# Ledger of designs, part 2: VH-VL binders against Uncharacterized protein At4g14100

Target 1, 181 residues: Uncharacterized protein At4g14100, of Arabidopsis thaliana (Mouse-ear cress) (q67yc9)
Amino acid sequence: DEPVPTPWPHQFHALMFMNYSGDLSMIDLWYDWTNGRNFNIIQEQLGGITYDLEWNNGTSFFYTLDESKSCRSGQLEVGILRPNWLDGAKYLGQQNVSGFLCNVWEKVDFIWYYEDVETKRPVQWIFYTGREAHIMTYEVGAVLEDEKWQAPVYCFNKEKKSLSTKGALSEFKGYKEKAAL

## First folded at step 4 (VH-VL; framework fv_barzolvolimab)

Design a28 (from b10 with light chain N32Y)
Fold by ESMFold2-Fast, scan of step 4:
Structure a28 (fold): chain C 181 residues (1-181), chain A 122 residues (1-122), chain B 107 residues (1-107)
Amino acid sequence: as target 1 above (181 residues)
Amino acid sequence: QVQLVQSGAEVKKPGASVKLSCKASGYTFTEYYINWVRQAPGKGLEWIARINPSGGHTYYNEKFKGRATLTADKSTSTAYMQLSSLRSEDTAVYFCARDLKYSSSPGAFDIWGQGTTVTVSS
Amino acid sequence: DIVMTQSPSSLSASVGDRVTITCKASQSVSSYVAWYQQKPGKAPKALIYGASTLQSGVPDRFTGSGSGTDFTLTISSLQPEDFADYFCQQYNNWPYTFGGGTKVEIK
């Protein structure tokens, strides 16, 4: 009888460290399935802040608030991750990670997911590309105020374009083409 | 128009150092990594290193670690690679190339510089 | 390091021909493979990423396929501007590595 991964709560906040071959970022993840939206606020260790604002209808904004006032916007074929996005994952057994005993699953060709056996919270996930997210805090039911889910005005001065799933703004968005269960 | 424009050809003696530049235009410099790749005459492509222009974080192919040094200047949207202790085997065309951060395909290079020829001869 | 073995090293073809180039990885690289075209004296030009997704502006006569260890680039009806060198690249593992190249030349 194999363990099944725990569905994500409909709303949560997580503070994460992202490690890509030593290139470190701290990310505030605001997941809000109830309102069909997801927000990653990415602070690079020695760099700037980027904002990844995503809507379940596929509308996505990647922007900065610094002097560059950059924005990349698009209409993706995929929305935000469903709470049950780990359905069909392959169970790999248990591992100890940073003092947590974890159940480990794999979405083949995409991601390894580590969940604390005791609390059922995510502990880390690792993309096949080598990008690693380490979950430092996990606050179930936390909600970012509605007024904060607003892309800057310069994001709306440009036409939205359709993006392919493999050219998507994040690894999670690119997975649709590999979802052969 | 999105472009990466590289510095001109260099001729160096063995033991010298060379510093190449790669100037970005037409896009947000800090949204992409810059990679350096070389191609010796009649040979294939070899990846050297990557820099994140936002924070300056670098990652090197072990073969070039200690000899290659990557830097980036956000104010001029310019990436640099310095290669030290040059040998005749370093004679090659050196390319810079970008790849999109925070994408499902980090490591696929969509835009390349035109290349800089470096000749190492005594 | 992952070794990318590309074949053939060269081939001769005529305009209108179907051309197939293969690339084999020494271990699984999932679908993290890109294909590039290079003309003499020029930088490589991106054709395909993610094994099968066309880069913007690339003609649809170019198709990529494969996953795991075996990948192919196909040109369905070769045009005069397609005579060039072609390279595969894996970006699943560090360091990124390239195939040895395939020269497509006039028959």
Scores: ipSAE 0.553, ipTM 0.846, lowest interface PAE 2.5, mean pLDDT 89

Design a31 (from b10 with light chain G50K)
Fold by ESMFold2-Fast, scan of step 4:
Structure a31 (fold): chain C 181 residues (1-181), chain A 122 residues (1-122), chain B 107 residues (1-107)
Amino acid sequence: as target 1 above (181 residues)
Amino acid sequence: QVQLVQSGAEVKKPGASVKLSCKASGYTFTEYYINWVRQAPGKGLEWIARINPSGGHTYYNEKFKGRATLTADKSTSTAYMQLSSLRSEDTAVYFCARDLKYSSSPGAFDIWGQGTTVTVSS
Amino acid sequence: DIVMTQSPSSLSASVGDRVTITCKASQSVSSNVAWYQQKPGKAPKALIYKASTLQSGVPDRFTGSGSGTDFTLTISSLQPEDFADYFCQQYNNWPYTFGGGTKVEIK
């Protein structure tokens, strides 16, 4: 009777505008459930580019390609977000957002999710922390070339720090940690 | 290994300005926000402002907007807070503290500086 | 601003005691609550984040619980090094706000 959120396609590309209390970035999201991998390329408006490369086996790399050549890597117990991650979301009704009429759901303590009633595409999601993702483009079936899913060599140095118990380098990783509890 | 080291104590007259530093080491400076928090005698902890060292974006508690100015120098991994138009009620210990930018818990401070005592008196 | 009301303001306890500190938010803050320990003359030390997740290196006698508006920090068997001030913090809404603190002192 109530609308249920649309599962994510197994592969898609989205260009997202991220707003965190005026701290703006553009995120190039490559979701690839079929190959067990996920890639966020984060360009801060007034800052650098950060790469968040995640594998479903829990291997994760968070790195920069600038002069700092920074990398944090780790083996997390949680993989990438599953296509049906919105299962169990609470329906909140309809709202107009950015010219779209949206069905709105809430994963309590985590996220509000907005989906276009007509096309079923995501329009935005807002984390409880105030981080707002506005989905500018949404390309179902798009896949980034295999050659691009590579962490730089300095991610594999013995002296580089591993991801700690904070581990989750994104809001979605944090949700999966909570769900695992 | 990971630490935030703050500048030494300051004694100022009312109406003056003070500039405090917070030097980061042992981690990638641009992966964390730097926050400033004060603790006045007889009062609790009070959040002042946050800076993103990567681009210099700042966000201020409305109470301190116009008096506090945050900056960061990536080349030295150092964050700064300037507080102007000092009053006696600005007498406090000022802490810097980091939080991870891309995490499930932005706003939870895992590493704090040792604090800088600022005394405002005539 | 969200007000964080911490109780009690102080308590006296003996080594081995179970100590409970509560924190109440004026509106829902989800699970976005952290707990800190502070000893005289020192900076706060992170104990717990996301209401119930223990920071690395913190003894497991410290436990956090709660969500929404009601949060609890428990020390299951108080040790000599645990006599300190404790603070809760919400990071769900701007500005971030802290509880008034709880002083845990020796009986």
Scores: ipSAE 0.603, ipTM 0.849, lowest interface PAE 2.0, mean pLDDT 89

Design a32 (from b10 with light chain N32Y G50Y)
Fold by ESMFold2-Fast, scan of step 4:
Structure a32 (fold): chain C 181 residues (1-181), chain A 122 residues (1-122), chain B 107 residues (1-107)
Amino acid sequence: as target 1 above (181 residues)
Amino acid sequence: QVQLVQSGAEVKKPGASVKLSCKASGYTFTEYYINWVRQAPGKGLEWIARINPSGGHTYYNEKFKGRATLTADKSTSTAYMQLSSLRSEDTAVYFCARDLKYSSSPGAFDIWGQGTTVTVSS
Amino acid sequence: DIVMTQSPSSLSASVGDRVTITCKASQSVSSYVAWYQQKPGKAPKALIYYASTLQSGVPDRFTGSGSGTDFTLTISSLQPEDFADYFCQQYNNWPYTFGGGTKVEIK
């Protein structure tokens, strides 16, 4: 009866425009369920590039390639989002967004998800915090070359900054656990 | 160790401006927002504004728009807040605090500076 | 602006007591509430975020609960170092707002 969210394809590339209270970034999202990996390449409008590389076994790296050569790494309890992570979302009806007629769902206290009625592509999602992801391009089946999924060598040094605190690690876990509900 | 170290106490006359600093160490400065919060004597906490040190983007509480100016210097890992047109009610301890970018809990402040006391009197 | 109403304003307790502090938002803030401890002359210290998630390094006697408009901080067995002021904060909406604080004093 009610529309259900379309499961994510096992592999896709999306270029996203992210807006958080006027703080703008462009994100290259490479989702790769088939190989158990996910990559966000985040370009801040007036800032640098940050790399968020995640593996389904829970290994995660958050790093920069600029002069700072920073890296935070850690072992999370949860892996990447499953393709059907929107299962159980509550249907809210239809809205027009950026020229697309969308079906809209929510997972309460987490996210609103907007999907094009015609093509079934994601159009946007908004976290309850007000962080907005606008999906500019959506390329089903696109895969980033294997060699690009390598964290830099400084992520593996003895005294590397781990995922900084138990608190930061808990935030990452909570995010993915919330998505799983 | 991760810490934010703030500049020393200031005494100003009404109508003056003050510029406070907040120096970050022990973490990558550009991975966290810096927030400014004040606390008047015997009162609660009041959020003033946030800056993204990576790009310099700022977001202000309407109450402080036009009087508060946030900046950040990546080369020294230091955030600044200038507050102009000071009044007696601006007498407070001013804190800086960080929150993690691109997290599920932006706005939860895990590390705070020690505070800078600003006294506005004639 | 969202108003965070915190109660009680003060309480007196003994070591070993269970202490409960509540915070009520004027409208729903989902789970985006943090709790802070502040000792005289010091900066606030984070205890809880996302309503119920314990901050790294904080003893497990501190528990947060609630969602929507009603939130609670509980200290299950008060220790000497826990005598302090406590503040709730919502970070769901701009501007971020704090509760008025609760002073936990020794009997």
Scores: ipSAE 0.282, ipTM 0.745, lowest interface PAE 4.4, mean pLDDT 87

Design a33 (from b10 with light chain N92Y)
Fold by ESMFold2-Fast, scan of step 4:
Structure a33 (fold): chain C 181 residues (1-181), chain A 122 residues (1-122), chain B 107 residues (1-107)
Amino acid sequence: as target 1 above (181 residues)
Amino acid sequence: QVQLVQSGAEVKKPGASVKLSCKASGYTFTEYYINWVRQAPGKGLEWIARINPSGGHTYYNEKFKGRATLTADKSTSTAYMQLSSLRSEDTAVYFCARDLKYSSSPGAFDIWGQGTTVTVSS
Amino acid sequence: DIVMTQSPSSLSASVGDRVTITCKASQSVSSNVAWYQQKPGKAPKALIYGASTLQSGVPDRFTGSGSGTDFTLTISSLQPEDFADYFCQQYYNWPYTFGGGTKVEIK
């Protein structure tokens, strides 16, 4: 039997560097399958902070807290990633990445996923779009305080722009929508 | 409405520089990359470079590296491209176009500016 | 650089015809292909992204298909407003590159 990717824990926090051909950002990922929610707090290296708040019922908010007070909101056809979202991935063997010996899998046309052989933590994933996530910390069981999972009031204004199901906010959302279709 | 409005036509001599503008409206400027694409008569579309308006990060096609310079001004929601050491081969229509930064398809351009004609002649 | 080769460079068609344009990448680009329509004196208009996903507001007579190296844009029943130039684009790798274009003209 080939190695199978480890299902994600039901709750975790990860700090990751995102590299898109030299365009760097730092992302706080709060994954919370237990409460049906997912939060990406995206800090660009020389830019602003963007908040990507998702609920498993498909409700999603993409907003900023700066003076622009921008928000896109919508009801997507799919919810947050399931813990076993890597089921069916193609095993590619082992590679050394950032000091870790990793098992590597591929979801063709979507993602390469790198997992530490010893600890089973994610080390890296690379989207076919060219974005590379380097997982710096991985805190199993960490949960963001309930009060922090609140979209700002201006996200509920009728005049705010809706999220497009054709232009998903992240590669993960786009993949889930393609699978649902 | 969402739109990108570009500056007017330019006529330049060989060796000169030109600076084109692309003013965004109707959306949050920092949520999208701005790309520059040119179309020379008979040659089709050619991608020049991309800027992230949020942090100013740029990526250039090697053919234009050292000659093209992209900048963006968040306060006016305006992107700029300066092209230096102009040659007759740079005669083209120059377009700006946006693509969504955090999306499943970065690099697909959904909204384009109307284009700016640049003529390089002695 | 990834080279995108479009065929044909031009074609003549009548209203109601089925039109097929092909685009070949010099190496695999997965599904990272967009299609654009351009009318004389105008900017390109987005038609398709992700090889097969229709842009909002584009008529359903336009369809895209393919993956890897071979891509197709089909117009199932050509309308008067569809006479234009069409371009494919890959966004799999830098630099982004476009096909040479296909001119769709009245027969």
Scores: ipSAE 0.575, ipTM 0.847, lowest interface PAE 2.1, mean pLDDT 89

Design a34 (from b10 with light chain N93R)
Fold by ESMFold2-Fast, scan of step 4:
Structure a34 (fold): chain C 181 residues (1-181), chain A 122 residues (1-122), chain B 107 residues (1-107)
Amino acid sequence: as target 1 above (181 residues)
Amino acid sequence: QVQLVQSGAEVKKPGASVKLSCKASGYTFTEYYINWVRQAPGKGLEWIARINPSGGHTYYNEKFKGRATLTADKSTSTAYMQLSSLRSEDTAVYFCARDLKYSSSPGAFDIWGQGTTVTVSS
Amino acid sequence: DIVMTQSPSSLSASVGDRVTITCKASQSVSSNVAWYQQKPGKAPKALIYGASTLQSGVPDRFTGSGSGTDFTLTISSLQPEDFADYFCQQYNRWPYTFGGGTKVEIK
């Protein structure tokens, strides 16, 4: 009887440290399945802040608030990850990571997922691309104020580039598109 | 129009160094990594290194570590590669190419510069 | 380093032919494979990423397939502008590595 990964709570906040072969960033992840939305606020250690605001209806925005005032927006085919997105993951056994004894699963060709045996919280996940997310805090039931879930006005300028349904997707969006139907 | 425009051809002696430029236009420079790839005459493609223009973080192919140096200037949307201690084997066309930082396929290059020919000869 | 082995190194074909190029990785690269077209004196042009996702503006006669270690690029009905060199690339592990290329020539 192999352990099965714990479904994600319908709402949570996680502060994550992202390591991509030494290219470091800190990410505020606000997952909100209840309201059909997901927000990653990405602060690069030596760079700027990128906002990744996604809605379950497929609307997505990647924007900056600096002088560039960049925004890529579009209607994607895929929404946010479902709470049970780890269903069907292959169990790989246990590993000690950052002081936690973890059960480890793999979604083949996508991600390795590490969950604390004791508390069932995520400890880290590693995308096949080499991006490593280390989950520093995990606050079940935390919700970002509704006022914060809005893209800047320049995201609605008709001259802005659209996100492709087949193009530039986050790792999670890319997987969801690949796994859909 | 999204474009990467590279500097002109260079002829260098063995032991010299060369600095190539790659000027980006038509997109937000800091949203993409810039990679450098070379192709020796009649040979395949070889990846040299990557820079994140936002913070200047670099990652190098071990073969080129210590000889290649990547930099980027956000004010001019220009990436640079300096290659030192040149040998005849460094004779090649050098390309810059971008890949999207926040995507499901980092490392797939969608836009390439036209290439800069570097000839190392006495 | 991951070695990407392309076959064949060259092939001759006629307009309208179905062309198949294969790429084998020395270890699993998931679906982190891109395909490029290169014409003489020019930079590579992106065709496919993620093993099977077509780049914007690329004709639908180009298809990619495969995962793990075995990958295929297919051109369903070869056109005059398709005579070129083709390269696969893995981006699953650094250093990124390319196949040796396949030259598609007029029969």
Scores: ipSAE 0.612, ipTM 0.850, lowest interface PAE 1.8, mean pLDDT 89

Design a36 (from b10 with heavy chain T30K)
Fold by ESMFold2-Fast, scan of step 4:
Structure a36 (fold): chain C 181 residues (1-181), chain A 122 residues (1-122), chain B 107 residues (1-107)
Amino acid sequence: as target 1 above (181 residues)
Amino acid sequence: QVQLVQSGAEVKKPGASVKLSCKASGYTFKEYYINWVRQAPGKGLEWIARINPSGGHTYYNEKFKGRATLTADKSTSTAYMQLSSLRSEDTAVYFCARDLKYSSSPGAFDIWGQGTTVTVSS
Amino acid sequence: DIVMTQSPSSLSASVGDRVTITCKASQSVSSNVAWYQQKPGKAPKALIYGASTLQSGVPDRFTGSGSGTDFTLTISSLQPEDFADYFCQQYNNWPYTFGGGTKVEIK
């Protein structure tokens, strides 16, 4: 019987190493399906920190806390990834990655997903665009405290640019929109 | 108004180097990569390299490695490309163009500079 | 390197015509294709990204379609300002590569 990818737990924290053709960043991913929210805290290797805060109702904020006080906010047609977002993925077999024996799936034209056969934890995923997320830690049930899920006040300033379907989107948000087409 | 404004035309001798600038305005400079693309007379577009302004990370087309050098100055929101050991084949219009980091379509250029003509002649 | 082959290299059309330009990749590039318009002496202007998503401010007479290796740009009712060169670009693989261009000129 062909293996089926494991649905994501309703809450988890992952520390991820992102490699995009040598442009490196470390990402704290806080996935919280239970409360309808998702947070990526992105530390660039030779740059600053950016925050990608998303709600399941489509409200999203992409901001910085440095002196630039940058923020893009908006209402997207898609929410956060559902736990079973890998449903329908094409199984590609097994591969050894980073010391783990992995089952590998593909969402065609979007992503390759690697899962440890023993623990069922994600090991890595690679977007067709070439971004590689390497999952360093994986803490099922971890929840970021409620007070941390707050966009700064300048995100609600009418002078800031709005995030839209045609604006700043992660690959995951783009995938959900492409599925609608 | 989101703009990329490039430096003026350059005329150089073979063997010289040239440094072009691309000044960004109307957006958060470090939120976008800056790419350099050239177009020789009567030819198509050719991608040269990309820089991340927030940290200075660069990625080069193998054809231009060793001759092209990209830098960026966050304080002035200006990206630079230096091209060394110029040959007549480097005669082209050079464009800078931005693409959004952390997007579903990295590598799609939504805003372009007006171009800088570089002529290499003896 | 991925080769992007555009056809036709040039075409003549009248205002109001439907114009179709195609772009073929030498290997699959998913939907990671953009289209640009370029007028003489000007920089390219973005029209479409992700093969089919219209850039902000671009008229809806421009449509993009396709995935994998075969892509199409269509202008449903050509306007005077649409006479220009058009280029496809793949951004699926390094280095990014462009098609050879299609010149849309007055009949």
Scores: ipSAE 0.577, ipTM 0.846, lowest interface PAE 2.4, mean pLDDT 89

Design a37 (from b10 with heavy chain T30R)
Fold by ESMFold2-Fast, scan of step 4:
Structure a37 (fold): chain C 181 residues (1-181), chain A 122 residues (1-122), chain B 107 residues (1-107)
Amino acid sequence: as target 1 above (181 residues)
Amino acid sequence: QVQLVQSGAEVKKPGASVKLSCKASGYTFREYYINWVRQAPGKGLEWIARINPSGGHTYYNEKFKGRATLTADKSTSTAYMQLSSLRSEDTAVYFCARDLKYSSSPGAFDIWGQGTTVTVSS
Amino acid sequence: DIVMTQSPSSLSASVGDRVTITCKASQSVSSNVAWYQQKPGKAPKALIYGASTLQSGVPDRFTGSGSGTDFTLTISSLQPEDFADYFCQQYNNWPYTFGGGTKVEIK
C-alpha cells in the first residue's frame, strides 16, 4: 500500500530554516488550527524581522516593527492551511534527507513534502518556486500565548491590497486560491 | 510612485569596467530583491544576477560569474552592478527590476528601471 | 538551463483582432511564468505573473493560461497601443530565462 501523508496536528511550533538559492532565513512558525490562526516570524540572515500573522476568517497582516513600520493588511478569500491540506498528494517513494528516512509526496505544480517514516514529523518541503523549508524543530501541541497574536496599531491605520501573493508561506495561499478555481 | 531610476548612458573601451546604479523609491527597499537583466540591440532579454538588499546576498548567472558584482546601499535605497573586462558583445541596455521576496511568484518582475545603455567600442 | 521557445517570432495583425502567442518550456516550470510587453526604446512592462494572474492596471483583454510546459498569452481585441514585442519568462529554475520574443506589428 502506498503511504498516506499525515495530517498536521491542530497546534504546533516549528523552527524552520528557509533557503532560496542561498538566501537564508529562519522562520518561527506557530500553527494554530484550533484557534483559527497562523503566525510566521521571519528572521533574515543579516537582515530584519518580518511578521506574517493570519486568521482563518481571511484577515492577514504582513508587517515590520523596525523604523520602517511597514504593514500590508488584507482580507483573503481563503483561511489558514487546514490540517489535511496534503490530501490527494502523489506518493513518490522514500528518500533519506538530513538523517531522516522520509516518505515523499508531491502536489503536482506546487510542492514536494518530506515526512519522517518513524515519527511522522515534517522534515522539509520544497516549493516549485525553489524555496526550501527545512524543519529544524517540531513541537506538537505548543501554543503561543494569546497576547502575542496582536498586529501593531499602524496595521489598522493603513488600507493595503490583498495579501494573497505575500507572506512567509505565500505559496500555500496561492495554491488554495488556485484550488478554489 | 513606485519606481526604479537608473544611471545615464556609458561608453567604455574594451577591457574597462562600468558601474551602473538603480535607485528605488516609493516602497520598502528591503522587501524586494533587485535583479539585473540585459538586452543586446535587436535581441532578447538575458538575466544576469540578483541581490537581496537586506543582507547583501547575491546569486549570479554562471555566464556572468566573476565579471558581474552586485551591491546595494540601504541608506540610499540604491542597487549597483559593476561589470568588468568589458567586450564588444557587452554592448546592451541594462535593466534593473524588482521581485517580491515573500510572494507566490518570486522571480516575476513587476517594476523595471528605464534601462542604461552601455556601449563598448574602441 | 531551461529553454523557453516562443512562437511565432512575429505576426501582423489589425486593431480588433484576437492575438495568441505561445511559449514552450524545455521542462516543466509549473505555473511560474511571467509575460512582459516592450515598446521600442522602453523597459519591459509586466503583464502577467503565475501564468494567469493579471498585473494591477493591465487591461483585461490580456489573458494568460497554461501550466507545466505550454503557456499562452492572448489579447482578445487588439488595440493600437498593443503593437509591441512580447516576452515570456520562467522563474521556476535558475538561471531565469526568457523566450525569444514575439513582435506584434501592424498589417
Scores: ipSAE 0.453, ipTM 0.822, lowest interface PAE 3.3, mean pLDDT 89

Design a39 (from b10 with heavy chain S54Y)
Fold by ESMFold2-Fast, scan of step 4:
Structure a39 (fold): chain C 181 residues (1-181), chain A 122 residues (1-122), chain B 107 residues (1-107)
Amino acid sequence: as target 1 above (181 residues)
Amino acid sequence: QVQLVQSGAEVKKPGASVKLSCKASGYTFTEYYINWVRQAPGKGLEWIARINPYGGHTYYNEKFKGRATLTADKSTSTAYMQLSSLRSEDTAVYFCARDLKYSSSPGAFDIWGQGTTVTVSS
Amino acid sequence: DIVMTQSPSSLSASVGDRVTITCKASQSVSSNVAWYQQKPGKAPKALIYGASTLQSGVPDRFTGSGSGTDFTLTISSLQPEDFADYFCQQYNNWPYTFGGGTKVEIK
């Protein structure tokens, strides 16, 4: 039998190094399927901190806490990624990466996903867009405190100031919307 | 149009280091990995290492780890390989070759440099 | 390391012949195999990737097939310009490894 990808834990924290077309960032990913929410805290190497807060009902906020107090909000028809979102991925075999022996899968036109053979942790993923995530830490069962899942009050006014999207899972939203068609 | 042009032949003594260059043209340098492969006289091809020119991230064949060092300069679209502590067994033609990042077949090399001959002798 | 074993090491053929070269991986490499042609004093030229996909500009007399551990390169009707060395390569596992090569010579 071919290996199948390991479903994501219902809750985890990962610190990731992101590499995308001249933009380097460190991302705190808080995945929380149990409470229907997902949070990317994005520290750009040559910029400030951006927050990408997502709810499973499709509500999403992309905001900063600096002087600009920018926020983009939206209502998507799709929620956060399901734990088994890699179902149907094509198995490509094994590769060594970052000191781990990995099983590698591909969702065609979307992503390559690298998983440690021994521990089943994600090691890296690479989007077809060129965005590359290296998973530095992986803490199964870690949960961010409830009060930190709060979008700022200025996200709920009519201001339409926005930052460019730099979220680690922005490609996932596009993929889910395309797949739902 | 798309090409990789490598530096000229090198003759070195055992224990020396050599630094080879591979200049890319005709494409976006950061969209492709650059790999280094060698071929000893009368022998097959041996993969040494890969660099992502965008961030400088490298992967090395364990056989060459600690002796090979890959770098890339985005401003000049040039990749480099330095090989240190040279031995007679390092006498070979050294090729650079690109593969498309984020394709369904990373690791297949579609464009190769012409090769640089490195001779290590006392 | 995955060992790629090519056979034969050399063969003699005439123009118009069907030529078959095989490559066996010591472990499964899925379909992550490429084939290259190399002429004396020249760099390798890509022929096939993904076991069976032709590189742009490669004549369709070249066919690749196989998956897992057993791979084949076929030249359906050998032409004068096809006399060369041929190499398979797996890119499923690091380190990437190459077969020992097959020399296709004039009979």
Scores: ipSAE 0.000, ipTM 0.476, lowest interface PAE 13.8, mean pLDDT 84

